# Designs tried in a protein design chat: VH-VL binders against Protection of telomeres protein 1c (POT1C). Part 4

Target 1, 144 residues: Protection of telomeres protein 1c (POT1C), of Arabidopsis thaliana (Mouse-ear cress) (a9jty4)
Amino acid sequence: MAKKRDSPKLIKIKDAIKLINQEVSLIGIVLEQREPKQCRNNDWICTLRIIDDTYPSPGLTVNVYSRTLEQLPQIKNHDDMILFTRIKMQTFDSGKRVNAACSRWVSSFALFEGEDLILHADEDTSAVFVWDGTDAPPASILAK

## First folded at step 2 (VH-VL)

Design N07 (framework fv_nepuvibart)
Fold by ESMFold2-Fast, scan of step 2:
Structure N07 (fold): chain C 144 residues (1-144), chain A 128 residues (1-128), chain B 107 residues (1-107)
Amino acid sequence: as target 1 above (144 residues)
Amino acid sequence: QVQLVESGGGLVKPGGSLRLSCAASGFTFSDYYMSWIRQAPGKGLEWVSYISSSGSTIYYADSVKGRFTISRDNAKSSLYLQMNSLRAEDTAVYYCARDRTYEYYDSSGYTYEYFDYWGQGTLVTVSS
Amino acid sequence: DIQMTQSPSSLSASVGDRVTITCQASQDISNYLNWYQQKPGKAPKLLIYDASNLETGVPSRFSGSGSGTDFTFTISGLQPEDIATYYCQQYDSLPLTFGGGTKVEIK
């Protein structure tokens, strides 16, 4: 009898970019995915650009971190939907640019796969949840 | 320049409650994850809890889950630990610590997580 | 939980000696390990992060190495002010866990 994971309070990307150093949850359409690379600490990183109805191309860059290549988002189709929970908004390039980090410790993501959303939790939980027809449907995002 | 000052420790009876505070200065408190780490007399360090920069993400060690509540007030640059149902085993010096997590640039980034600044600690004694 | 085992629990050495402390994780933690120094009556201080990186302002006589499950912390040329207890800490997964500590004393 494990506790259910909290439904995230979703905000729009236009609002998220103002919440520097804060954790946000949001849903977007994947505009592009860069090839996974290994970081200096040996984590794997996958970089995505996402958009929603408030923040079009070039979109928000999200860096997703994982210990293994297999645990990174597997984006099969252009315009796939992704839900991010508790990703950290941050600045780089001396505060001139904004991106977000999907951390192994506190963040998670969920991808649309067929008729179901699959939630990929941080490595602490290693949880996978099917999220279809629940409290947080991806109803307010637009396809390209 | 960075300072963390704990307060609120003292002597309490088993089953009692106590609230610890940590006053932060010298940095933008709202930018950092914060942790409580404790040390029983003559023993080693034990991580107790952390709270994210916004306060939305919280984790507890199993030994304190359900009894302790971590919270923060970013407007006051303060961190709190509400301790309920105290046990003799909770007797320890409680440290407030800043968690430095950062990522360096785009796809070539790296992440570290460590406690770069600690307060002086506040002693909690639960009578046995 | 990931268990961190430190060896030895205590040691005595002379000024100028090379001191080595080891830390073993119960599972692979890559390089996600930190080392802290705690002097008597004081709060801990970060010395080494991410297994081998020296924190700014920390003397170069301190060093760390290792990856996976086996880690080493070294003091090259022990000084009197290095009398302290040293702790390793993993940050590979929650809960965060510390080693039991190694007390370093001068003979």
Scores: ipSAE 0.014, ipTM 0.526, lowest interface PAE 7.5, mean pLDDT 80

Design N08 (framework fv_nepuvibart)
Fold by ESMFold2-Fast, scan of step 2:
Structure N08 (fold): chain C 144 residues (1-144), chain A 127 residues (1-127), chain B 107 residues (1-107)
Amino acid sequence: as target 1 above (144 residues)
Amino acid sequence: QVQLVESGGGLVKPGGSLRLSCAASGFTFSDYYMSWIRQAPGKGLEWVSYISSSGSTIYYADSVKGRFTISRDNAKSSLYLQMNSLRAEDTAVYYCARGEEITIFGVDTYYYYMDVWGQGTLVTVSS
Amino acid sequence: DIQMTQSPSSLSASVGDRVTITCQASQDISNYLNWYQQKPGKAPKLLIYDASNLETGVPSRFSGSGSGTDFTFTISGLQPEDIATYYCQQYDSLPYTFGGGTKVEIK
């Protein structure tokens, strides 16, 4: 098996919020998405709030960075699931609050249309994987 | 309905060989790593072997390394354990179990817990 | 290899009791610990995954907690059908390892 640093395992949001300045991978349900905006380095940023069974509303805030608007998460419904890989946990408000950053350099994400696919491994629910805009072309997995 | 069904167990003399099979149904077999776990009579669970979803990564417990060979056939949704040079201490019920394996963007692979187990097949090594 | 020390090895309790089982890992395994139930003559069944998450279809009287090296499994309100041996298992690294098991019986 690969070393832990090469293949990080998924954790729950309640545990992720304790791992400040560390990289974590997790799955959440998208509660809301804010409008994308341009920032420094001509990058685009959008902000999501995600929840799981251990961390309910208002959820964890994740700031997602991308080179282009099209490479940001395209959320269709508030109940869509998103998988984040190697997002960095960080603090704000004098260390009192926690959020996460999904960067172009280390992090990635994948979107799922509907919640049933992950739990049952069936084809009744559509799943769409989108690329984060790095070096590889998009891989589309469509399960109906 | 998700099922794993083991077969191939039986009585064999020390030094003999057996081949165990595990037939999977009700799910996409190629999305899961597979393991063999055994349990000697009246004893606890002992992990024996692992094979990745593609078959490219394989691990064995030190107690069976060099004697057992794990393999899989994704087209047939089947897992195998070839057991050679069997010893009395290999007497156990052998279970197969699945764990989800997800590769994200072809680069990062995540390994999940084993959620479904077969009913087991008894291997008795006795003179 | 990661050693999993489980205690007690056996216990007897009455229906309705709270039963607690502990599991200690020889090194930090984060939350990569599962709890399995094995009834006599049957295969193990997953009850709790990733230390504290209840598997789908498992009764809410079962719960898990802990992280790092110390883990606890609890049955709140023991039922007759809960007579079984319970095992913790780490999947942080290969080889995967199991605790020695805890046999739960009713008085």
Scores: ipSAE 0.000, ipTM 0.520, lowest interface PAE 16.1, mean pLDDT 79

Design N09 (framework fv_nepuvibart)
Fold by ESMFold2-Fast, scan of step 2:
Parts: C-alpha cells; structure tokens; sequence
Structure N09 (fold): chain C 144 residues (1-144), chain A 121 residues (1-121), chain B 107 residues (1-107)
C-alpha cells in the first residue's frame, strides 16, 4: 500500500473542463476577481478567473455564491492561490463554453497567502479558510 | 487482508453485452477512486475508466465511451463495468484496481486477479 | 492524449547485473509517473510512484528517477524473481496512459 490519506482527489483544470455536470476539487492561482454583486434572491455572487500549469489565461471562470459579502473570497494579492472543493463544472452559451459554480450548499474554498504550497489536507500550511458549503468547517484557521 | 476479486468475464459474440463485477474486502471501499484497466492477449496495459469514491466523477477512455458504463455500490463494496456493443478489439483480461491518492499523487496500488473477456464469433 | 514510449521493448541480462529501462512522455508530466511490475499470468504490482518513491514492501534494488519527459527505472543487482514485464504510467492528464512495456529476461 502507498499510505495515501483519505481526501478528495485534486484534478487539474485541463481535466476538470472535461467533467461536465460533475463535481471537482482543484487548486488555482487567482488571475482576476470581479466586484461582488447581489442577485435577485439576495445571495451575493463573486466571479473569479483561475489558472494552473495546465490552463493559462484567460483561465477558468468560477462563480462563487454566498449569503454575505464577508464569506466571499477576499483576494489581497495577484498571486494568491485558492483551493476549491466540490465545485460543479457546467456549460453555457449553448454548450460552447465552460465555467464552474462554487455553491454555498455543497462547495467550499480556502485561500492561501504568499508562497505557501499545499496539497489537499496538508496540515502544515498557513491559510485562511472560508467555507460556504455544507461540508464541515475547517478545524482551524492559521494566523500570524 | 486487502483484496479485489473480479468476476463476470466470458465468451460473447460481437455486438453482445457483459457485466463485470469487482468485490473489495479488507479496506474502506467508499474512500477510494476505482479503475478498470484491460490487457489484450500478448499486449500492454490500457486504462479504461475510473469512478470517484462517491461516484460523482467518472471518465472513460475514448475507445469505450458510449458503450461501457462504470458504476459502484459502496454498501456492497462492489465495482461494476457494464459493457455493451462489444467488439473483437475489446478482447482482454479486465483488471479492477484501487486508485490510491493524496493531493496530486495517484497510483494503482492494489489490483485484482483479472477476468478474461473474449469477443469472438 | 499523452503517449508514453518505453525503451527497450525487451532485454536479457545476467543475475547480479544492473538493468535500466527508459520511459519518454510526449509532453511534460513533471514527476507524475508510476512504474509497475507484471509477472507472467499475474496482475501488475506497483513498485515506484511519483517517479522516485519506493512503494512499501518493495525491495530497495528497485529505483526510479527523472522528471519532465525523460524517466528511468533501474534494478540494481537483478535477481531471478525479477523476470517480468515492466510498465511506466503517467497520471498527469486524463486519460491515464501506459508505456508499451519492457520484458526483462535472464540470459
């Protein structure tokens, strides 16, 4: 046995875009963040574009939904990394384009400051976690 | 002891169907991605399909897409491969394999003994 | 799809020899490569993962190295029980792909 920990498998963005209507977990660098706006149902939406080593600019569009502004991703630096857990891949524009939805019902995300490298479930990483899904909240938030 | 046991292989005519099963024991089946990998007689290994621990992520090799369906039953610790519209080139030993992972690391660390599928007239 | 090319397709060596097998990817796969051993009539067995990590219970005479597109697998001091076909496999991109295999025989 390889002694692997139980954790969601991380998928590269190049592979994630092939998994339409499925939930994926992935890490990306935030390339762009749009100003949050309020939807008709009073939820807040924030749109990000993310990249990784397999999927460069313009990147993958991820729509993040939350009840409050404070729970949306708050990107401070251009090179911040974000981990998405269980976001849903979907098509729009008559199936010609792909984006992802980070839903407050199911999905979650975690922000990483500076150059900290993390694999899912790496407990040594300094990170700010913001959960907006139904998964258990993170055990701790690292601060200095 | 960790074990995977395949069954359901046999002789079938072109255009026919077969359903393969894989019974897992000795580990928590519901925690792992699972794959089917095949090997034609005297040839190398070819990955066929995977299914995530929950069943939410599924992917197929182009050679079987639209004809094969992977599924699992975590309550029974079982993995399945429904094979339809079988062709002569699908003749192979089919292996069930456990996909161990952590972050981006990924490997087939446990394999079943294989079950032979022969597609012939 | 990423194509994996193994060399040689077969080799013969004496007990105690050092044998080296190479694997080339058609594009950069970083270190996301595994090596498997398959004895005649048996299922494959994982030997090396992440290009260079030895699987638990695998003898230390087996090793792997490389990154990017060029990888090597080495048996230091070939033993009779090492007669098998060896396969590399990339897991950087779907679909997962295997090399064509290298058959190792004793002279």
Amino acid sequence: as target 1 above (144 residues)
Amino acid sequence: QVQLVESGGGLVKPGGSLRLSCAASGFTFSDYYMSWIRQAPGKGLEWVSYISSSGSYIYYADSVKGRFTISRDNAKSSLYLQMNSLRAEDTAVYYCARDSYEGYSDAFDIWGQGTLVTVSS
Amino acid sequence: DIQMTQSPSSLSASVGDRVTITCQASQDISNYLNWYQQKPGKAPKLLIYDASNLETGVPSRFSGSGSGTDFTFTISGLQPEDIATYYCQQYDYLPYTFGGGTKVEIK
Scores: ipSAE 0.025, ipTM 0.662, lowest interface PAE 7.0, mean pLDDT 83

Design N12 (framework fv_nepuvibart)
Fold by ESMFold2-Fast, scan of step 2:
Structure N12 (fold): chain C 144 residues (1-144), chain A 123 residues (1-123), chain B 107 residues (1-107)
Amino acid sequence: as target 1 above (144 residues)
Amino acid sequence: QVQLVESGGGLVKPGGSLRLSCAASGFTFSSYYMSWIRQAPGKGLEWVSYISSSGSTIYYADSVKGRFTISRDNAKSSLYLQMNSLRAEDTAVYYCARHKYSSGWYRTPFDYWGQGTLVTVSS
Amino acid sequence: DIQMTQSPSSLSASVGDRVTITCQASQGISNYLNWYQQKPGKAPKLLIYAASSLETGVPSRFSGSGSGTDFTFTISGLQPEDIATYYCQQYNSLPYTFGGGTKVEIK
């Protein structure tokens, strides 16, 4: 049930960190989720750190922005995975470190059980459907 | 094996100060969030504060905010709680506790606790 | 703050009995609930996390179930060493909050 965009091609975090100022799509395991807070512009932000098989702890920091608390990622279990689409790779600390921004205008995310990813995961995720962030993502969006 | 040993408790008068220490061993201390949790005599458990693995993220219960300061020294594998402006209601056994996931998960169980150190605030 | 209500406050049971303790959250906490055991003069020990996951090294007679607002902790075949106060704790949101505890005694 995609509404706005075609399914993205996923890359690994190891490759994503090289694509500064570019938009990438990727899947990761959530290592850390910080308590959401409100920004000066009234948007809500939560910060996640994610890993995959190519990029271990401390992982990639992703700042997720939303209009409301309810639209931020609601991670249910520690071993849950998150799919990010079109997040922007950025540098900080005078270009020495890398993070990513998941913005409400161009980016999306989807949550799903780890077992779904194990059963359907391949590097080719061209069949993945992504919501535009206005509706709750489906429970399983991978096909293989 | 994982060990957490608290010290620094004692008898103090209202308005006084104490600094609690927690010495950690048997794990990579610098990788874990740590909390202080207290228990008044004959009462239940009350979470007090946490500090992230790097020390950059800190949260306090409203009852202690502005009076208590949590800190850590990763080189010494030690956690601290500086308690100022102490009140009778701060009387409790204070436990340091490890957050279960080295991943820095804020939604976490407390998998190891120290034996506690008693703080008594009385005139 | 999320309020955690435990029931009963205390109970007395015989060795071999099935003991059930309940915990109710004032709002939905998904499965972000832990159960701890505290023996007199000792620190609490984690038994169950994420509502139903048994901590490593904890005997299988301990179990947990539930989600959302209603949770249950069970000891199947109470042993003398299980005499303790048991606490639930939510970790869905800050501040972390604990139930009032249930004291389990042997008859």
Scores: ipSAE 0.013, ipTM 0.613, lowest interface PAE 8.0, mean pLDDT 82

Design S01 (framework fv_tislelizumab)
Fold by ESMFold2-Fast, scan of step 2:
Structure S01 (fold): chain C 144 residues (1-144), chain A 123 residues (1-123), chain B 107 residues (1-107)
Amino acid sequence: as target 1 above (144 residues)
Amino acid sequence: QVQLQESGPGLVKPSETLSLTCTVSGGSISDYYVHWIRQPPGKGLEWIGVIYYSGSTNYNPSLKSRVTISKDTSKNQVSLKLSSVTAADTAVYYCARETYYDFWSGDYYMDVWGQGTTVTVSS
Amino acid sequence: DIVMTQSPDSLAVSLGERATINCKSSQSVSNYVAWYQQKPGQPPKLLINYASTRESGVPDRFSGSGYGTDFTLTISSLQAEDVAVYYCQQYYSTPYTFGQGTKLEIK
């Protein structure tokens, strides 16, 4: 049998903001989403702010990159949940502030829309993310 | 000016549950994380746990089976319960506030500590 | 758990001279280290956070430095009021852990 990818170790946003230049996986509630825009390389970017039970408003800013507008998170409801895997923590404003980058090459996200969890694989990657033999997150992640 | 004040029974018998209260004035516990720390006589500081703005908690693994931290936002109070106490739990107990907004503001965050409440475990 | 080890356990310094206290972590804590001053019968008072950021109202003679596993608290010119026990603390990961303390006295 083929070896499966290990489930990501989820950490809280309070802990993630300390792991500068490291990749983290975490789940949060989407507080707001800014209008998508194109970058110099024709990639699309959208900016989200997320919160969790350890880190409130204004939350953690996450910049999500994609080749197409359609592959960016589509936040329809207030307080939709999103799972990020392998996003990179980084500093800006001369090291004074922290945000995260969800990149096409390494990262992925899964959006929880009400009762439905939707896994959005980056189109640039052929990598399949699996948990316990399925493409769905563990039940412990869904119970929020 | 935000101030924290611990209160408790002072004396607790072995095997009983210790209950302490931290009362916050000059601010709202909904805007802060609140930590509990203890210090046995003549010894150093030991972190017990924290309650986040949301009410979620995180405990020192060495104490996790015996500790419960909770809050009552309407009273602006945070409570600590420690079950099955022994003489080793004799200490000064402190609560301390941690702000989380300063990560974004470019300002310093600060820990504001209460004066401490002494707990003696004896028969 | 991350172990914080201070050195020395006690230090005697003459008034006006420099005092240096060291703190070592068992694994990298980045710059998530705080320093506290505690006088008898009082709660700990935060002096330095983020390894080197001085808390508001703390005199300029106090400074912190370090990154990763090695941290230092320096008092550039010791004053009588600085006699206390000093603790380092990591808040990089839970459980938060403190050093054993360094007792600072006047020679």
Scores: ipSAE 0.007, ipTM 0.601, lowest interface PAE 8.7, mean pLDDT 80

Design S02 (framework fv_tislelizumab)
Fold by ESMFold2-Fast, scan of step 2:
Structure S02 (fold): chain C 144 residues (1-144), chain A 122 residues (1-122), chain B 107 residues (1-107)
Amino acid sequence: as target 1 above (144 residues)
Amino acid sequence: QVQLQESGPGLVKPSETLSLTCTVSGGSISDYYVHWIRQPPGKGLEWIGVIYYSGSTNYNPSLKSRVTISKDTSKNQVSLKLSSVTAADTAVYYCARDYSGYDLEYWYFDLWGQGTTVTVSS
Amino acid sequence: DIVMTQSPDSLAVSLGERATINCKSSQSVSNYVAWYQQKPGQPPKLLINYASTRESGVPDRFSGSGYGTDFTLTISSLQAEDVAVYYCQQYYSTPYTFGQGTKLEIK
């Protein structure tokens, strides 16, 4: 069971890309999902590109790590919304490019499918975001 | 700006150990996964192995019993040793960076050294 | 191991005409395929990753397509500087494997 946690401060992707080596929480629209594969340490990895109103296509690349294929995001529809909590911003290509890592020890994600929030938190995840009546996403985020 | 450069003896005798060095400039080997790839004269490319940022390695099964890849972060160098060489090991040897040093999804080679020629003879 | 097979082994195309190179994998590799260009005396140069994403600085005449087991590299209007050997590579699983290469020449 998830321990009660405060709602993390959600920031926009435009602001997140400046916070290199820091943990951020944000909501985006899934623009693209790459097919999952096993990475070098036998974890499963799934790569998403997400956008928001401050950061359009091609968007921010987020690599999601999991012990099993079933625990990776299951994106059913284009334009599904995803909430990431405590993902780590990082650079590659000699500091010229930015992506984010959603790791199973610190990070979590939740998918928005229609009216339902699907929370995908691993037992290894120490930072679990709990949506209750008072700290639910703003209506403007859930409105379609 | 980041560059990879291979160096080695050029000529190695059969049954000896081949030792090659890849020197990184303009960046740190701690930030990248470095691979070794070889190409025999007039033939295609063969992946030899990789060293991860942690120092762990993964080798092509066809070469695993003879190959060792290591790194020296103080010199910003990655080394390849291949034991018991034969004429079949004659090739141009490349070191290459994979794009996935920070993300493990993109395992293609965006930056290559110029290559060093190794001839196994005599 | 995943075997990558290119066709044809060599191809001669007139300047300004389309060149098409095929690559087939022995099992599904999803879209985890890269294409490289190699000129004599030079290391391979990355052209395409993720089967269809053109690397920065690569001319628009180069395009990649495919998914699963069948992949294609297309040069829409061949230029003299495109004379090279082209290789496909899968990075779906280790050991990483390359096609045998396709030599592209001017007619």
Scores: ipSAE 0.014, ipTM 0.540, lowest interface PAE 7.2, mean pLDDT 80

Design S03 (framework fv_tislelizumab)
Fold by ESMFold2-Fast, scan of step 2:
Structure S03 (fold): chain C 144 residues (1-144), chain A 122 residues (1-122), chain B 107 residues (1-107)
Amino acid sequence: as target 1 above (144 residues)
Amino acid sequence: QVQLQESGPGLVKPSETLSLTCTVSGGSISDYYVHWIRQPPGKGLEWIGVIYYSGSTNYNPSLKSRVTISKDTSKNQVSLKLSSVTAADTAVYYCARGSDDLEEWLSAFDIWGQGTTVTVSS
Amino acid sequence: DIVMTQSPDSLAVSLGERATINCKSSQSVSNYVAWYQQKPGQPPKLLINYASTRESGVPDRFSGSGYGTDFTLTISSLQAEDVAVYYCQQYYSTPYTFGQGTKLEIK
């Protein structure tokens, strides 16, 4: 059910946290996910914490927004990998802490389930990058 | 700026329904989640439940069959009803703000009402 | 349900000395832990959220640390006004749960 767009430039989390108010694309390992809930605008939200080889535990918090529960990330196993495209880096806690928003309007995610990359996109989300696996970027993450 | 204030009957007889109201001033209940927490005399804190922006609720499983939380946005009030009360429901009842903006999505309870005492006795 | 267990149940510390309160969760709660101070006749007051982030207006002698299952609240130099019961709370998963409380007294 994926939509297509040009390959995003992937960066590491260590570099992403410096790019406040900018959109970034990155791959991480999921450490934790929280129970989904509804927001004021009736969107569904879930919160993930992700790491990579440059940014260890407790990792980067990503809030993922979707119109429906079914389109939120379905993390099955500890250490599953997730690709985020065009998530927005932002500050909270009076500018002292950094998190990211995966917006249904401009962002997308893709899950790695075993050898397969499963892409997820809402109709309200910008086109999703379709990663063909030819360069094996997820294998570069040390904490896998 | 935002303040919460609980009110209720003080005394409730066993088997009856307890009704409490949380009145919000300095802000709108439409802009945050409202939680209910209680504290029996000399004991710790127990989370009762929350009401979300949509009006959806989530309750502590231990109380779920007896609890209803609702809101009246026009009066800026949140209500708690607890049915079939017993002496074990004697406690100070608090309402508290939980936030759902990106800064406060994961925050705990930053603003609490002063609490209202409920005694269940015949 | 996630169970939060505090230690010790009560603690007496001399003025100006360091007080340390521990909190353990029955399963990982990441950093979604808050600490509250409660004085007699008052509601709990949020001191620390996200395990280590001090709330605005809270004195810098209060600090929190920890991740996963083990959390600590530290008061670096105890003052008389700090006599209270302290509670940890997880907000990782519903139902939200609190520790049993630690009563802090002056020695």
Scores: ipSAE 0.015, ipTM 0.620, lowest interface PAE 6.1, mean pLDDT 81

Design S04 (framework fv_tislelizumab)
Fold by ESMFold2-Fast, scan of step 2:
Structure S04 (fold): chain C 144 residues (1-144), chain A 125 residues (1-125), chain B 107 residues (1-107)
Amino acid sequence: as target 1 above (144 residues)
Amino acid sequence: QVQLQESGPGLVKPSETLSLTCTVSGGSISDYYVHWIRQPPGKGLEWIGVIYYSGSTNYNPSLKSRVTISKDTSKNQVSLKLSSVTAADTAVYYCARDLGDYGDYEGYYYGMDVWGQGTTVTVSS
Amino acid sequence: DIVMTQSPDSLAVSLGERATINCKSSQSVSNYVAWYQQKPGQPPKLLINYASTRESGVPDRFSGSGYGTDFTLTISSLQAEDVAVYYCQQYYSTPYTFGQGTKLEIK
């Protein structure tokens, strides 16, 4: 069973992209999920692009890592909402591009399925955060 | 079994450019990140920089103006150039593997699990 | 830059006894900490990754623990072959930084 911790302080993607090399928690709409692949270390990787009302398409790329295929996000369609806790903001391509890593060691995620928040935690995450179900779902995804 | 081996000059004159090569065998440099680390005599380890799958790089700010890391995938080699050397650059230089992500995904790091034997560089006046 | 500080600088432990080495970061590095063993004339060898995950082939007497700013490497029963300098390293953010090293000797 997943371990519970305090609700995270959520920030917007617009602000998260400025916090390079820092851990952030945020919620977004999934625009795209790439087919899972196996990393050289035998972990599985799933790459998502997410948006919110402050950061439109093409969105923020988040690489999600898990020991097993089954523990990766199970996105039913491209408009699903996902909560990430303690993902690490990073630069690549000589500092020109930004992505985030959802590490199986530190990070966690939770999916919205309808009105229900389904909590998923990587096997070695010692703590998992849950949004407390207040009336504040993400507003608009139409910010091109 | 993956092996890394550093090579370069043993002696470099002050103000010259130091050039080192890391040759990889038993695997492809396209499958991992490669770091350069140095260790002055009797002192600890200092991280110099890394080159990613894509060929992009990240350097220690203290060395950034003087350091360039590049790779040649056809030769399976990573190179380090350090310009304007002084006696403070005297050290054993290591290259090390960081087992990265699949394909062109970057930014997921691992501890450095395979190291070269090191090459000694002395800067003499 | 994140500063990694090890304690003690050196320690002597009897064969078969427990050795404990501490590492503190100047800011949170979550669990992005590795531990290395370096013997004279040899390159460092990775022992522990992600603060607590033993590398393949590393004896089970080696264990790592910690999260955030405080990390520990423990050798449960010291053997003669464990005499070395041990380094912690953070890879949470660049520049990656190492502790100053802890020299472990047999008393």
Scores: ipSAE 0.015, ipTM 0.565, lowest interface PAE 6.4, mean pLDDT 80

Design S05 (framework fv_tislelizumab)
Fold by ESMFold2-Fast, scan of step 2:
Structure S05 (fold): chain C 144 residues (1-144), chain A 120 residues (1-120), chain B 107 residues (1-107)
Amino acid sequence: as target 1 above (144 residues)
Amino acid sequence: QVQLQESGPGLVKPSETLSLTCTVSGGSISDYYVHWIRQPPGKGLEWIGVIYYSGSTNYNPSLKSRVTISKDTSKNQVSLKLSSVTAADTAVYYCATDYEGSGWYYFDYWGQGTTVTVSS
Amino acid sequence: DIVMTQSPDSLAVSLGERATINCKSSQSVSNYVAWYQQKPGQPPKLLINYASTRESGVPDRFSGSGYGTDFTLTISSLQAEDVAVYYCQQYYSTPYTFGQGTKLEIK
């Protein structure tokens, strides 16, 4: 059973930045998406900046990896919400800067339409999620 | 296909600064994270540090006070400087590449290595 | 720092026989382990990443397994060209650390 799997707890970005070199799951609002590019053979990468109520602009940088351009997050509107599962917190620049990696092997993400989805929390928002034992995020996450 | 080639002096005196260069061909250093890794004679591998496409760096804490990694994108080169060397810094030095920005550092391309001996 | 410990330090195996090399981490590293092959005078060559994913061009006689703290590299049928030192590496946490190496020889 997928929902019986032991999944990481969702945490806030303020707490995630303290968990360097660890896997975290979190939800945020997308502030910016950089133009996707191919890094090496066949892999695509895009970079997002995300915020939540505990961590404002400029936000947390997340590098997302995928086999295809179409499988990268497709951000249609400013302020769309994104759920990340098992992304790795990391430092660079001699520990001075923090970002996260969303790996195609171990991480996942799910996108929510911005304001429209938040207003219609009762609608089927199903995607395959691996988190705290539920098949869909609770309504409180969509509001955050 | 990406190729890496290390170069340097081979012999360095104690207390001086070791300077090595890694030249990348077949790809742009802007598309790769470039790492330095060393191997003392008869011993295992030690990760020294990395330079990201942005020019930001991350170093092994055991070497952090003595290490500087920099790059010159126009020459497609990455440099390693290690100050105040001692006999313990005698090793083969490699540069190696991985995907930029992922945090998943396994090394798929390596230079041939350059031998550095520290002696007076 | 995470310490990676390999066993045995050296191993002699007959041609065509199975070779197994073990790697233990001082704390859980999930799946974030790579394996390298190093021949004399050459740089290490990546064989396996993500504990069990074989790199393109690596023969299928090489396989990796494990999760958490215990990892194994297996060569199902040893060939003469497989004589080398093998290293495991964790990339779960900085600084990235390697095992001490296992020298594989033909008996």
Scores: ipSAE 0.014, ipTM 0.544, lowest interface PAE 8.2, mean pLDDT 79

